# VH-VL binders against q9umr5, part 295

Target 1, 268 residues: q9umr5
Amino acid sequence: SYKPVIVVHGLFDSSYSFRHLLEYINETHPGTVVTVLDLFDGRESLRPLWEQVQGFREAVVPIMAKAPQGVHLICYSQGGLVCRALLSVMDDHNVDSFISLSSPQMGQYGDTDYLKWLFPTSMRSNLYRICYSPWGQEFSICNYWHDPHHDDLYLNASSFLALINGERDHPNATVWRKNFLRVGHLVLIGGPDDGVITPWQSSFFGFYDANETVLEMEEQLVYLRDSFGLKTLLARGAIVRCPMAGISHTAWHSNRTLYETCIEPWLS

## First folded at step 12 (VH-VL)

Design pi101 (framework fv_nofazinlimab)
Fold by ESMFold2-Fast, scan of step 12:
Structure pi101 (fold): chain C 268 residues (1-268), chain A 122 residues (1-122), chain B 112 residues (1-112)
Amino acid sequence: as target 1 above (268 residues)
Amino acid sequence: QVQLVQSGAEVKKPGSSVKVSCKASGGTFSDYAISWVRQAPGQGLEYLGYIIPIFGTANYNEKFKGRVTITADKSTSTAYMELSSLRSEDTAVYYCARGSYDSYGYEPFDYWGQGTMVTVSS
Amino acid sequence: DVVMTQSPLSLPVTLGQPASISCRSSQSLVYSDGNTYLYWFQQRPGQSPRRLIYKVSNRDSGVPDRFSGSGSGTDFTLKISRVEAEDVGVYYCMQGTKWPMTFGQGTKLEIK
């Protein structure tokens, strides 16, 4: 009766992090088949995002094939970017709800209290030097590092995010847009107390300009040009925005109120 | 002033493992790619992999995946390359190297260690 | 993997004469940022390699002006305008545009 749910984890994460989410789904939608993909766990989450997309694609194909009525995706943090690319590269996906759970959809610029060992606050301004090189682009974090003070380098060197956002030309852009537009609902979740995703509005396709002033989705060239279909989806009524204060980055998948408010309504 | 100092020569039996160290001094460590390259006697250069210490993980040439492990200890500014299941074909000088930054970004292989001879013999 | 092919593999030259080494890649080395990640290294007997040229034509600090790099796409050249005795060694090209990084076979420069 309920469509199957596929869960894609984030950076340095694994399927174990979603045990509470699975409990909530089982309580409100009993009988739902939930598959949490155990690929690119822990340190393997640092593999290039295109490599992760290929691996997750192979896992997702048989699940979608068994569900002719469609599936739902719940994609957490970095996993939301993997799911963005999956929806673009798959000519035959049957995803109804794509639930993006605090994912840096326009990229990341900043250190956090939770990941200081990865991104020393004093070094955020210098990461562009290694990230925007072929060597840096072999790490997932650099695939979505978006330094607003070096936007030219981001646009030219990003091997992933700039391409899937249509910020730089790609031969497959038209097909990727067509594929992405098949999604039933794009559910965006995030909030100001996340503490990791910087700026937190990146989860809603907002991002810094050159002065570090946040511009919302409707002010982005990506939206205005309709590069991969955001403007079309919004006009269709297919974009859901669900911001919530008081939730830290590691709590999005384990907060009952968040689940009931932002996730449960989209799990038909 | 950047220097890379590697551990001394090793003689190993087939089937064993070797772990070579590369200590960096004079500059920063965590935000540079540290690469490992080997050279068999009288042969050319072969790329094994690299690590960016701040990310805590490495990328490997597929040829060596499963046998090579590259790690870094930020507290001692030291990178390590461990190669397991050694064969006679693994006899080579192993080099560590790191790049430098210019106005445009990262350029690899600016600084090289002195090399570590690993001999695999029965 | 990108295959890097050097020619000649053996290069005997007379002191004071020019020398030229070719490097060809199996695919274009132009990265999405418009840069070409092609490098040249020199290895003297018993020594570690040293980088001579980065990004096709940029000479490293301390490398004599007689060394120059040129090329584009898939065809690259390292030139020594006037060979000196200390230039004896093996020269390698390397591409860094596509993972994994790959080296040419090496060209051994010898004084005849």
Scores: ipSAE 0.669, ipTM 0.847, lowest interface PAE 1.7, mean pLDDT 90

Design pi11 (framework fv_nofazinlimab)
Fold by ESMFold2-Fast, scan of step 12:
Structure pi11 (fold): chain C 268 residues (1-268), chain A 122 residues (1-122), chain B 112 residues (1-112)
Amino acid sequence: as target 1 above (268 residues)
Amino acid sequence: QVQLVQSGAEVKKPGSSVKVSCKASGGTFKDYAISWVRQAPGQGLEYLGYIIPIFGTANYNEKFKGRVTITADKSTSTAYMELSSLRSEDTAVYYCARGSYDSYGYEPFDYWGQGTMVTVSS
Amino acid sequence: DVVMTQSPLSLPVTLGQPASISCRSSQSLVYSDGNTYLYWFQQRPGQSPRRLIYKVSNRDSGVPDRFSGSGSGTDFTLKISRVEAEDVGVYYCMQGTKWPFTFGQGTKLEIK
């Protein structure tokens, strides 16, 4: 029998976005119990990520308890960051595959089409001013805003991403690393035609340096220092990279070829 | 010169709703956050919530969650605070205040509106 | 919630004499960025509040230099070196380090 699957949505999103994903899972793995969590939907997705982590934690505990063989997580966009923190704060999670579906794992820095349709003026160069304050840190998007031109502000003011990535010290860092390392597989999915996640390599733990040149995961200090276990996971053979061109941000959960190539193999 | 101009005084019956406006002039509306604070007669200041117009949404003090709604209309440079299910205890002066982003970060309350008296009486 | 406690609540002072107001927080106001988000406001009778001090000790433009802020961690002071008649009003401290942001009870400064 198949392990249960828990789905965590993204920014301004809800469970409805995953109807095609559920169809695909039912076709290839009939009988799989899939739970799409209806928490922090729509505008509530702007709540601070630590608040979302706590809410999702309370929802996943009974699901994991009923599945002694383990569960799989499919976490889309911003939801991938929620799932990263969830795996770190839970001392007893039994997650086998953590499937990160186009999530800004090293942060977001871009005035993308998504931001432009919400706000008709560029926000990219000015978001650091509000985001790196207690006022801004009460909104999820500021929790993972990573301005490469103000990296000192990001490191000191980010209440979420800098801590989860081990870029700033935290008393619980050792426990968070130990918990995260219990994951069976870290499946990273993303691609150059996403159009929202900037740089798109953030989905694979790559990110901009101060000149906006992308450095891949293996060149990042968080990897080299093994701050939360990426280097250990890679050495264990537990990291899967599945880039795919031609997929826009809102299509990752509804593309059959993507599902068959990048998701289906990890749903044992 | 920046100014915040609020709508006029209101007298409301218990159970009704009130919507107070705060119009910004002289500056760029999109470049700041707007906070709402109230003060009951003879009492101190209480933070209701704030909106960052560029995100299109607000953050609310849990004490008022479910009753308070803060919105912003960028085209008219106006922020609104609506409070529903009014009680006599909601009688207060309601203030809007701006916080601006400068080169060194964000500072709140650099400009305040004149205040709007909301009286809730039967 | 962070509780902000001011003392005294009533402060009668003689013109030309110094005055000081204490503000204490129930937990440290140092944010992760090293900044302390402690603010002081003045409210004159019948007027909106006015920000005097931001981040503990920085005086706003137009605020007389007789006003000064000091402190660290959980213990903060607003000092007026020489009280003038125009200083009558209620003074509030506020923390902006942790949501929900909270105010002290206010200190009423009166000329005796």
Scores: ipSAE 0.775, ipTM 0.898, lowest interface PAE 1.1, mean pLDDT 90

Design pi12 (framework fv_nofazinlimab)
Fold by ESMFold2-Fast, scan of step 12:
Structure pi12 (fold): chain C 268 residues (1-268), chain A 122 residues (1-122), chain B 112 residues (1-112)
Amino acid sequence: as target 1 above (268 residues)
Amino acid sequence: QVQLVQSGAEVKKPGSSVKVSCKASGGTFSDFAISWVRQAPGQGLEYLGYIIPIFGTANYNEKFKGRVTITADKSTSTAYMELSSLRSEDTAVYYCARGSYDSYGYEPFDYWGQGTMVTVSS
Amino acid sequence: DVVMTQSPLSLPVTLGQPASISCRSSQSLVYSDGNTYLYWFQQRPGQSPRRLIYKVSNRDSGVPDRFSGSGSGTDFTLKISRVEAEDVGVYYCMQGTKWPFTFGQGTKLEIK
């Protein structure tokens, strides 16, 4: 009756983090088959995103094959970028709802409390020097580091995000766009109190300009050029925006009100 | 001026493990890639892997995955390379190296340690 | 993996004469940022390697101007205009464009 749900975790995370989410799904949609993918856990989440995409792809293929009616994806934080690429590289995906749970879809630029645990405060302004090199691009966080003061370096050196967003040309761009457009619904979730995703509007395809003023999705060149299908999806009525205040980064998958408001309606 | 000082020579039996240290002095430690390269007697250079200490994890050459572990201790500015399940063909000089930054970005191998000879014999 | 091939492997040279070492890659070393991550190293007997050239043609500080690097795409050259006694050693090229980063097999320069 209910379509299966596949869950993809985020940076320094594992399947354990979704215990409450699974309880909520079981309560409202009993009988739903939920698979939380136990790949690239903990520090392995720092592996290059293209490596993670390949591993998650191999894990989702048999699940999708067993569900001809379709599946739903719930992809948290960095996992939302993995799912973006999965939907683009898979010619035959049958994803109905892609639920992006506080994911930095236009990239990350900021020293948050979570990142300060990893980096000293002053690292934000200097991270571009190592990230935009072949050495840095072998780490997932550098794959979506988007320094608005060095946008030229981001566009030219990003081996992942700039390519999947169509911000830099790629031979597969037309096929990736066609594949991504097969999705039924793109459900974007995020909020101002996240405290990690910077700017928080990155979860809704907004991002900083060179003055650190946030421009929304409809002002982005990737939207205006329809580089991977955002404008087409919006015109179809397939994009759902669900912002919610009061939720910290590690609480998106354990807040009942968030689940009922933003996730539950899309788990047919 | 940056200096990299490695631990002393080791003689190990097949099947054992070795852990080589590389202590950095001068300059910053955490935001540079620290690379490990080896050289078998009379042979060329081979890249094992590298760590960027601020990320807290390393990237490994597939040939050594499962046997090599590279770590860093930011409080002592020391990087480590541990190689397990040693074989006679692991006999080599092991080097650590660190890069520097120019105006446009990172440049590797600007500074090298003196090398650590690891001999694996029965 | 990107294969780096050097030639010659042995290079006997008379003092004061020029020397040239070639390095070829199995695929283009141009990164998406337009930079070519090709490096040249010198290893004197009993010493650690020393970087001479970064990004094809940029000479490191303290490296004599008799050393020069050139090339593009897959074909690179290290030239020494006038070989000095201190230049004896093994020279390696390296690519840093694609992981795993790889070295050429080395060229031994010796005085004949």
Scores: ipSAE 0.778, ipTM 0.898, lowest interface PAE 1.1, mean pLDDT 91

Design pi13 (framework fv_nofazinlimab)
Fold by ESMFold2-Fast, scan of step 12:
Structure pi13 (fold): chain C 268 residues (1-268), chain A 122 residues (1-122), chain B 112 residues (1-112)
Amino acid sequence: as target 1 above (268 residues)
Amino acid sequence: QVQLVQSGAEVKKPGSSVKVSCKASGGTFSDHAISWVRQAPGQGLEYLGYIIPIFGTANYNEKFKGRVTITADKSTSTAYMELSSLRSEDTAVYYCARGSYDSYGYEPFDYWGQGTMVTVSS
Amino acid sequence: DVVMTQSPLSLPVTLGQPASISCRSSQSLVYSDGNTYLYWFQQRPGQSPRRLIYKVSNRDSGVPDRFSGSGSGTDFTLKISRVEAEDVGVYYCMQGTKWPFTFGQGTKLEIK
């Protein structure tokens, strides 16, 4: 029998967005128990990410307990960051495949046509002022806003991403790293035509330097220091990179070719 | 210059709701935190919540148990605070306030509205 | 919640004399960025509050230099070097380090 699949949605999203994904899984792996978590839907997705992690943790514990053979996570967009933290804070998780579907793993720096109603066109350079304050850090978007021109402010004020990436010290960092390393496979998916995740290479742990030149995962201090286990996972053969062009941000969970190429092979 | 102008005084019955407006003029609206604070007669200040209009949602003080809703209309540069299931203890002056930006970051409560007296009959 | 405690709650003062108000927090107000999000407000009778001091010791534009803020961690002080008649009102401290943001009870400054 197939391992259960747990799905975590993204910003301003809900379980309805995954109807096509559920069809694909049912077609290729009939009998799979798929649970799409409908916590923090719509505007509630703007709640602080640590609050979301606690809520999702409570929801996944009984699912994992019923599946001693293991479970798979499919985590979309912002949901990929929630899943990153879940894997770090749970000392007893049994996740086999963690499938990160176009998630800003190193953060977000950019306004986009898809999210213009969230950000005025020229906000990119100025959002750091509100985000890197206690007021801004009560909103999920600011938890992973990563302005490469104010990296010192990001490192010191980010209450979430800088901590889970090991970019700033935390007393639980060693335990978080140990827990994260229990994952079987880290499957990274994303692409240049996403239109929302900026830079799109953030989905693969790449990010801008101070000149807005993208440096890939292996050039990041987070990787080089092995802060939460990326270098160890890569050496173990546990990291899968699956970039695909031609897919917009809202289509990652509804593209059949993407599913067959990047997701299906990792659902056992 | 920045000005915050609030709607006029309200008298309400217990169990009803009230919606107070706060219209901003001068400066930018969408990227500032708009805070709501209340003050019962002769008492201190209490933080209700705040909204950053570009995010489209607010952060609330749990003490109000889901009774408070803060919204913003970017097209009119107006923030709103609605308080439901009113009790006599909700009788207070309600203030909106906005921060400011300098070269070093965000500072809250630089500008205040004139206040709106809400009286709950009992 | 972070509890903010002011002392004294009532402060009668003679014109021209100094006045001092204490504010203590139940937890450190130092944020991860190294800043301390402690604020002082003045409320004159019948008026909206006015911010006097931001981040412990920074005086707002238009605030007389007779007002000064100091402190660190959990203990903070607002001082008025020479009280003037227009200083009558209630003074509040506020912490903005941890949500929900909280105010002290207020200190009523009166001329004796």
Scores: ipSAE 0.800, ipTM 0.908, lowest interface PAE 1.0, mean pLDDT 91

Design pi14 (framework fv_nofazinlimab)
Fold by ESMFold2-Fast, scan of step 12:
Structure pi14 (fold): chain C 268 residues (1-268), chain A 122 residues (1-122), chain B 112 residues (1-112)
Amino acid sequence: as target 1 above (268 residues)
Amino acid sequence: QVQLVQSGAEVKKPGSSVKVSCKASGGTFSDSAISWVRQAPGQGLEYLGYIIPIFGTANYNEKFKGRVTITADKSTSTAYMELSSLRSEDTAVYYCARGSYDSYGYEPFDYWGQGTMVTVSS
Amino acid sequence: DVVMTQSPLSLPVTLGQPASISCRSSQSLVYSDGNTYLYWFQQRPGQSPRRLIYKVSNRDSGVPDRFSGSGSGTDFTLKISRVEAEDVGVYYCMQGTKWPFTFGQGTKLEIK
């Protein structure tokens, strides 16, 4: 039968957002046990990402323990970063497919209509001042704010993303890499019409250089150095890239064509 | 240039709540951390929490376990600190404070309010 | 929580003499960016605290050069080279490296 599916939501989100996704899974894989984690909902999604990782870890351990054949993760937006860290810190995870729905895997730099109250365009160039401080790092959005014009500050002050991406050294880096490499499939989903994730290629481990020119995953130092296993996973045929145009940020979990094309094939 | 003006002294009964305001003038409000610190008579300084108004939520010291709520009204450039279930041990001067920016980032506590004395007595 | 310990807690000093206040943290205050988020504040009787020093050794504008901060890791010092009458008050160190941010107990500087 089908492996259980664990769903991790995004910023200012809750389990209600996934009602259509659950309908699609039930139609194509009837009997699948789907658990949408109701932790850090709404404004609590602004808590530091390491705090969220701890809470989600406690919730997923019993689910994974009961499923010796493995589980699948579907992680949306900010939730994709939580799942990245879970796969690295858990020495006993049994995740088969990690499905990342439009998550800023290399970070966020830009104003968005969805997050305009949090990332106003006039503040984009100045948000680094508060984010790359101990005060700012107590908020999740600062944990993955990646200003390409102050990359040295990002590398040195990010308490979360720079560490899980291996962009700054950490004592646990070797163990985190080993743990992450146990994943069966890394399924990356995103697209140019998202409107929130900036640059949208961040969902595929691409990001801005200092001139705001996007460099794709294979040109990133983290890939070239194989810091947490991207190059190894790609060589094993374990990375799936599924870009789709015409989908806005809040629609990734409710588009049937997206589900059939990018998600359904990876739910065994 | 930047000035923080707090509301006046309060005398409250045990079990009640108090809400202290801190109005900022000069400089930018939304992207600055507004901190709340208290000082009991004859004692040291204790950090309650802080808010960065553009994020719309605050970070709290766990010692106050849901008794403290910090909010901000961007339209009036005013931050608020509400403390509930007041006890005699909450008698203190409550300060708001804000930082400034340089090319290397945020530096806290460059500006302080004048303080608000909250007395809890039966 | 990071515990900040100051010594002495009471510092009587003769006008014109130097004064030195120690601040020790229970763990390193060096943040990942290489900065040390250690601050010194002065509070005169009946007044709000005033920041004197930020990031260990940087003196704020308007703070007399007789004040200096030094230290690294877990051990920090505030020095006043020549104490003047207006220096009377309580001095606090504070760490901003790890939440919750914490203050030392304070050192009361008094003229003999």
Scores: ipSAE 0.776, ipTM 0.895, lowest interface PAE 1.1, mean pLDDT 90

Design pi15 (framework fv_nofazinlimab)
Fold by ESMFold2-Fast, scan of step 12:
Parts: C-alpha cells; structure tokens; sequence
Structure pi15 (fold): chain C 268 residues (1-268), chain A 122 residues (1-122), chain B 112 residues (1-112)
C-alpha cells in the first residue's frame, strides 16, 4: 500500500483548496490516506511561522507514528517553509518525499498583481521597515520577507527563515541539519508564471543578489557552506527540480499535468 | 497634523462586549501600526495587541486572546478594538497609539489617542 | 514574559534638582539586529502617555534636552538633569524586544 500523504496549505488558504489534488491522488494511487491539515486557516495563516510549526508538529506526530513505513509531505506556498522547519525540529520524523509546491524557500521580495489587494503601493521597497522589527516578526509574511537591498537587516532580524536556512547561527543548527537530512527526497516545484512568488526561482533555492540578478541554488552561500544539507542532499541524488511554465500561483494544486509530471512519481 | 481621535466613554454590564474606535488623520493610514494599551484606575499600562493594517490582521497578547479583536477600516482610516465577555477588572482607560516607519525601521507610540474610559459595572 | 522592574516607584524631588529612574529587565533587551528596543514614556495627570525616548537614548522631537536615556542589556536609566514643575507625572519604561511587549510598573515623580 501507499504511504500516507500529509498536506500543508499556504497563506490565506484552507483544506478546500486541495480537492483536485486529492482527486488526482485517489485516481493514480487508490487507497492512499491523505490528511489535509486544517490548522492556521485563512487569516490565522498570518500567525508567526514558529507558532504554526508547533501546531502542525502536534498534528503530524500521531500520523507519522501510525505509519512506520514513512509518510509524504505536500507543502504549498508558505506551507513549504512550515515543512522545512518541521523536518529540522523533529528528530524522529519519517518523511520520505517532501514535495515543496511553489514555496519561497529563499524568501520573498516583491508583490505581484495577484497580491496587490493585500499590500498598497510601495510595499516592495518599504516593507523591510516594519518586517525587520519585533512587531513585524510576529507575522508569517515578515518571517520570510527577504529584501536583497537590506540583506544585513534580513540576516539579523529574521526570526525564522534566516535561521532555518542557516544564514544566521543558532544553537540548534547542527541538530536541525541532521534531522533535515533524514528526508528521502526533496521535490522542488515552481515556475516563471506563478505571479506571486518573487523571484519564482526562490522555489528552487535561487534568489536575488543586491542588483536583483537571480543566482541559482548552487551559487548560494547556504548551498556552498552546506548550512542545512542542500549540498549533501544533491550529492546523494535526493533533490528533484521540476519547473513548469504556464501555471499561476493558485493553480499548482489543481493542474493535472503538473500533478502527473512533478508529484505523482514521488508518491510511493 | 497627525491626530488619533477615539470614541466616547462607555458603561457596560458584565458579560457584554465593547467596541472602541480610533480614527487617524494625517499621513497614510496603511503606513501605520496601531497599538492598543489599557490602564486600570490608578494602575500601570498593559499592552493588548496591535494591527498592521496592510496585513489585515492583528497580534494579541495571550492574556486577552479569544476575547479581544482588533480591526482596521482603510476607507475611513479607523482602527477598532472590541473586547468581549467583559468583567469588572476590564474597567480601564483604553488607548490607541500609532507607530511610524522611518528609513531604518519602525518606532511605536509616536502619537496617542485621548483614551476611552470603559466602565464595567453590574 | 519579560518582566520590567522600575525603581523607585515614588520619587519626590525638589525643583531644579536632578532625578533618576531605573528600569531593569528580566532578560537582555538586545534584539538579534543589535538594537535595544527600550522606550520611556511620560504620563502627566489626566493625560495620555507621551513617548520621551526611543531605543534607549534617542530623544523625541519636542522633548527637552534635560531628559536623557542610557543603559544596555538589562539595566536602563532615565535622567532629568533639573526637574521642572511640568515634569510631575508617572514615567514608564517599556520593552519591545520580545512579544508580548511589557511596561514597567511606573515611577511617580512629585515635587516636595
């Protein structure tokens, strides 16, 4: 039988968004137990990511305990960052495939036409002012805001992303790296037509330099220093990169071709 | 010309709810952070929570979580604090206060409202 | 929660003399960015609080230079070099380093 699948949603999202994904899984892997976690739904998705990690951890522990052969994670958008931290803080996780579905793994810098209703004009260049403060760090969006023009502020003030990426030291970094490396496969999915994740290559651990030129994963210091295990995973053959054009941010979990190409092969 | 104007005094019964308004004038409302602080008679200051209007949601002190709701209406440049299940110990002056962004960060409480007395009596 | 302790709680001062208020935190207020999110507020009788000092030592516009803030880590001081009649009121320190943000219990400054 197939390993259970745990789904973690994104910003302003809920379990209802995944009805098509569940349909696809049922068609190709009948009998798979799929649990879409109904925690931090809607506006609660703006809670600090460490608070979300704690809540999701409590929910996944009994699921993992009942599945000694392992589980798969499908983590969408912001949910991919929650799953990054889960894999680091759990010294007993049994995750085989971690499928990161258009998640800003190196952070977010930009607002698009799809997100302008959340942010008025000037958000991109000015959001660092509030985000890199104790006030801003109590909101999930600010936990992964990564302004390439104020990288010093990001490195020093980010209470979440800079720490889980090993960009700033943390007492638990060695244990977090060991735990993360227990994952069987890291499946990275994203694409240029997403329209929300900026730069879209953040889903593949690429990101802007100070001139807003995208540098890919292998050029990042976190990769070169192997801060949380990316270089080790790549050498092990455990990283899968699956970019796809033509898919908007809200369509990743409802596109059949995407599912068949990028997700289905990793659901043993 | 920044000014925060709060709604008037209220007398409420135990178990009821109160909703206090804070109207901001001057500047761009979306660039603010609005904090709510209370002060019981003869006592010190206590932080209830704050809202960043552009995110559309607030952060609450755990002591009040489940009873306090902070909202903002950008069209009227008004923030609201609603406190439910009122008890006699909720009798206090409730203040709104603005924070502002500068070139290198955020500073809280640069302007305060005049305060709203909420009295909870049976 | 971070506990903020002020001393003295009552501060009678003669006009023209200096006054000093201590604020001590239960843990370091240095944030990971190197900034210390320590604030001082003045509340005159019947009025809303007014921010005097932000980030330990920066004086707000319109605040007389006889007010100064200093300190580091867990130990902070607000000094008034020469007390004027208008300084009567309660002074509060506040930390903004760790949520929930907390105030000291207040120091009541009175003219003797």
Amino acid sequence: as target 1 above (268 residues)
Amino acid sequence: QVQLVQSGAEVKKPGSSVKVSCKASGGTFSDYVISWVRQAPGQGLEYLGYIIPIFGTANYNEKFKGRVTITADKSTSTAYMELSSLRSEDTAVYYCARGSYDSYGYEPFDYWGQGTMVTVSS
Amino acid sequence: DVVMTQSPLSLPVTLGQPASISCRSSQSLVYSDGNTYLYWFQQRPGQSPRRLIYKVSNRDSGVPDRFSGSGSGTDFTLKISRVEAEDVGVYYCMQGTKWPFTFGQGTKLEIK
Scores: ipSAE 0.801, ipTM 0.911, lowest interface PAE 1.0, mean pLDDT 91

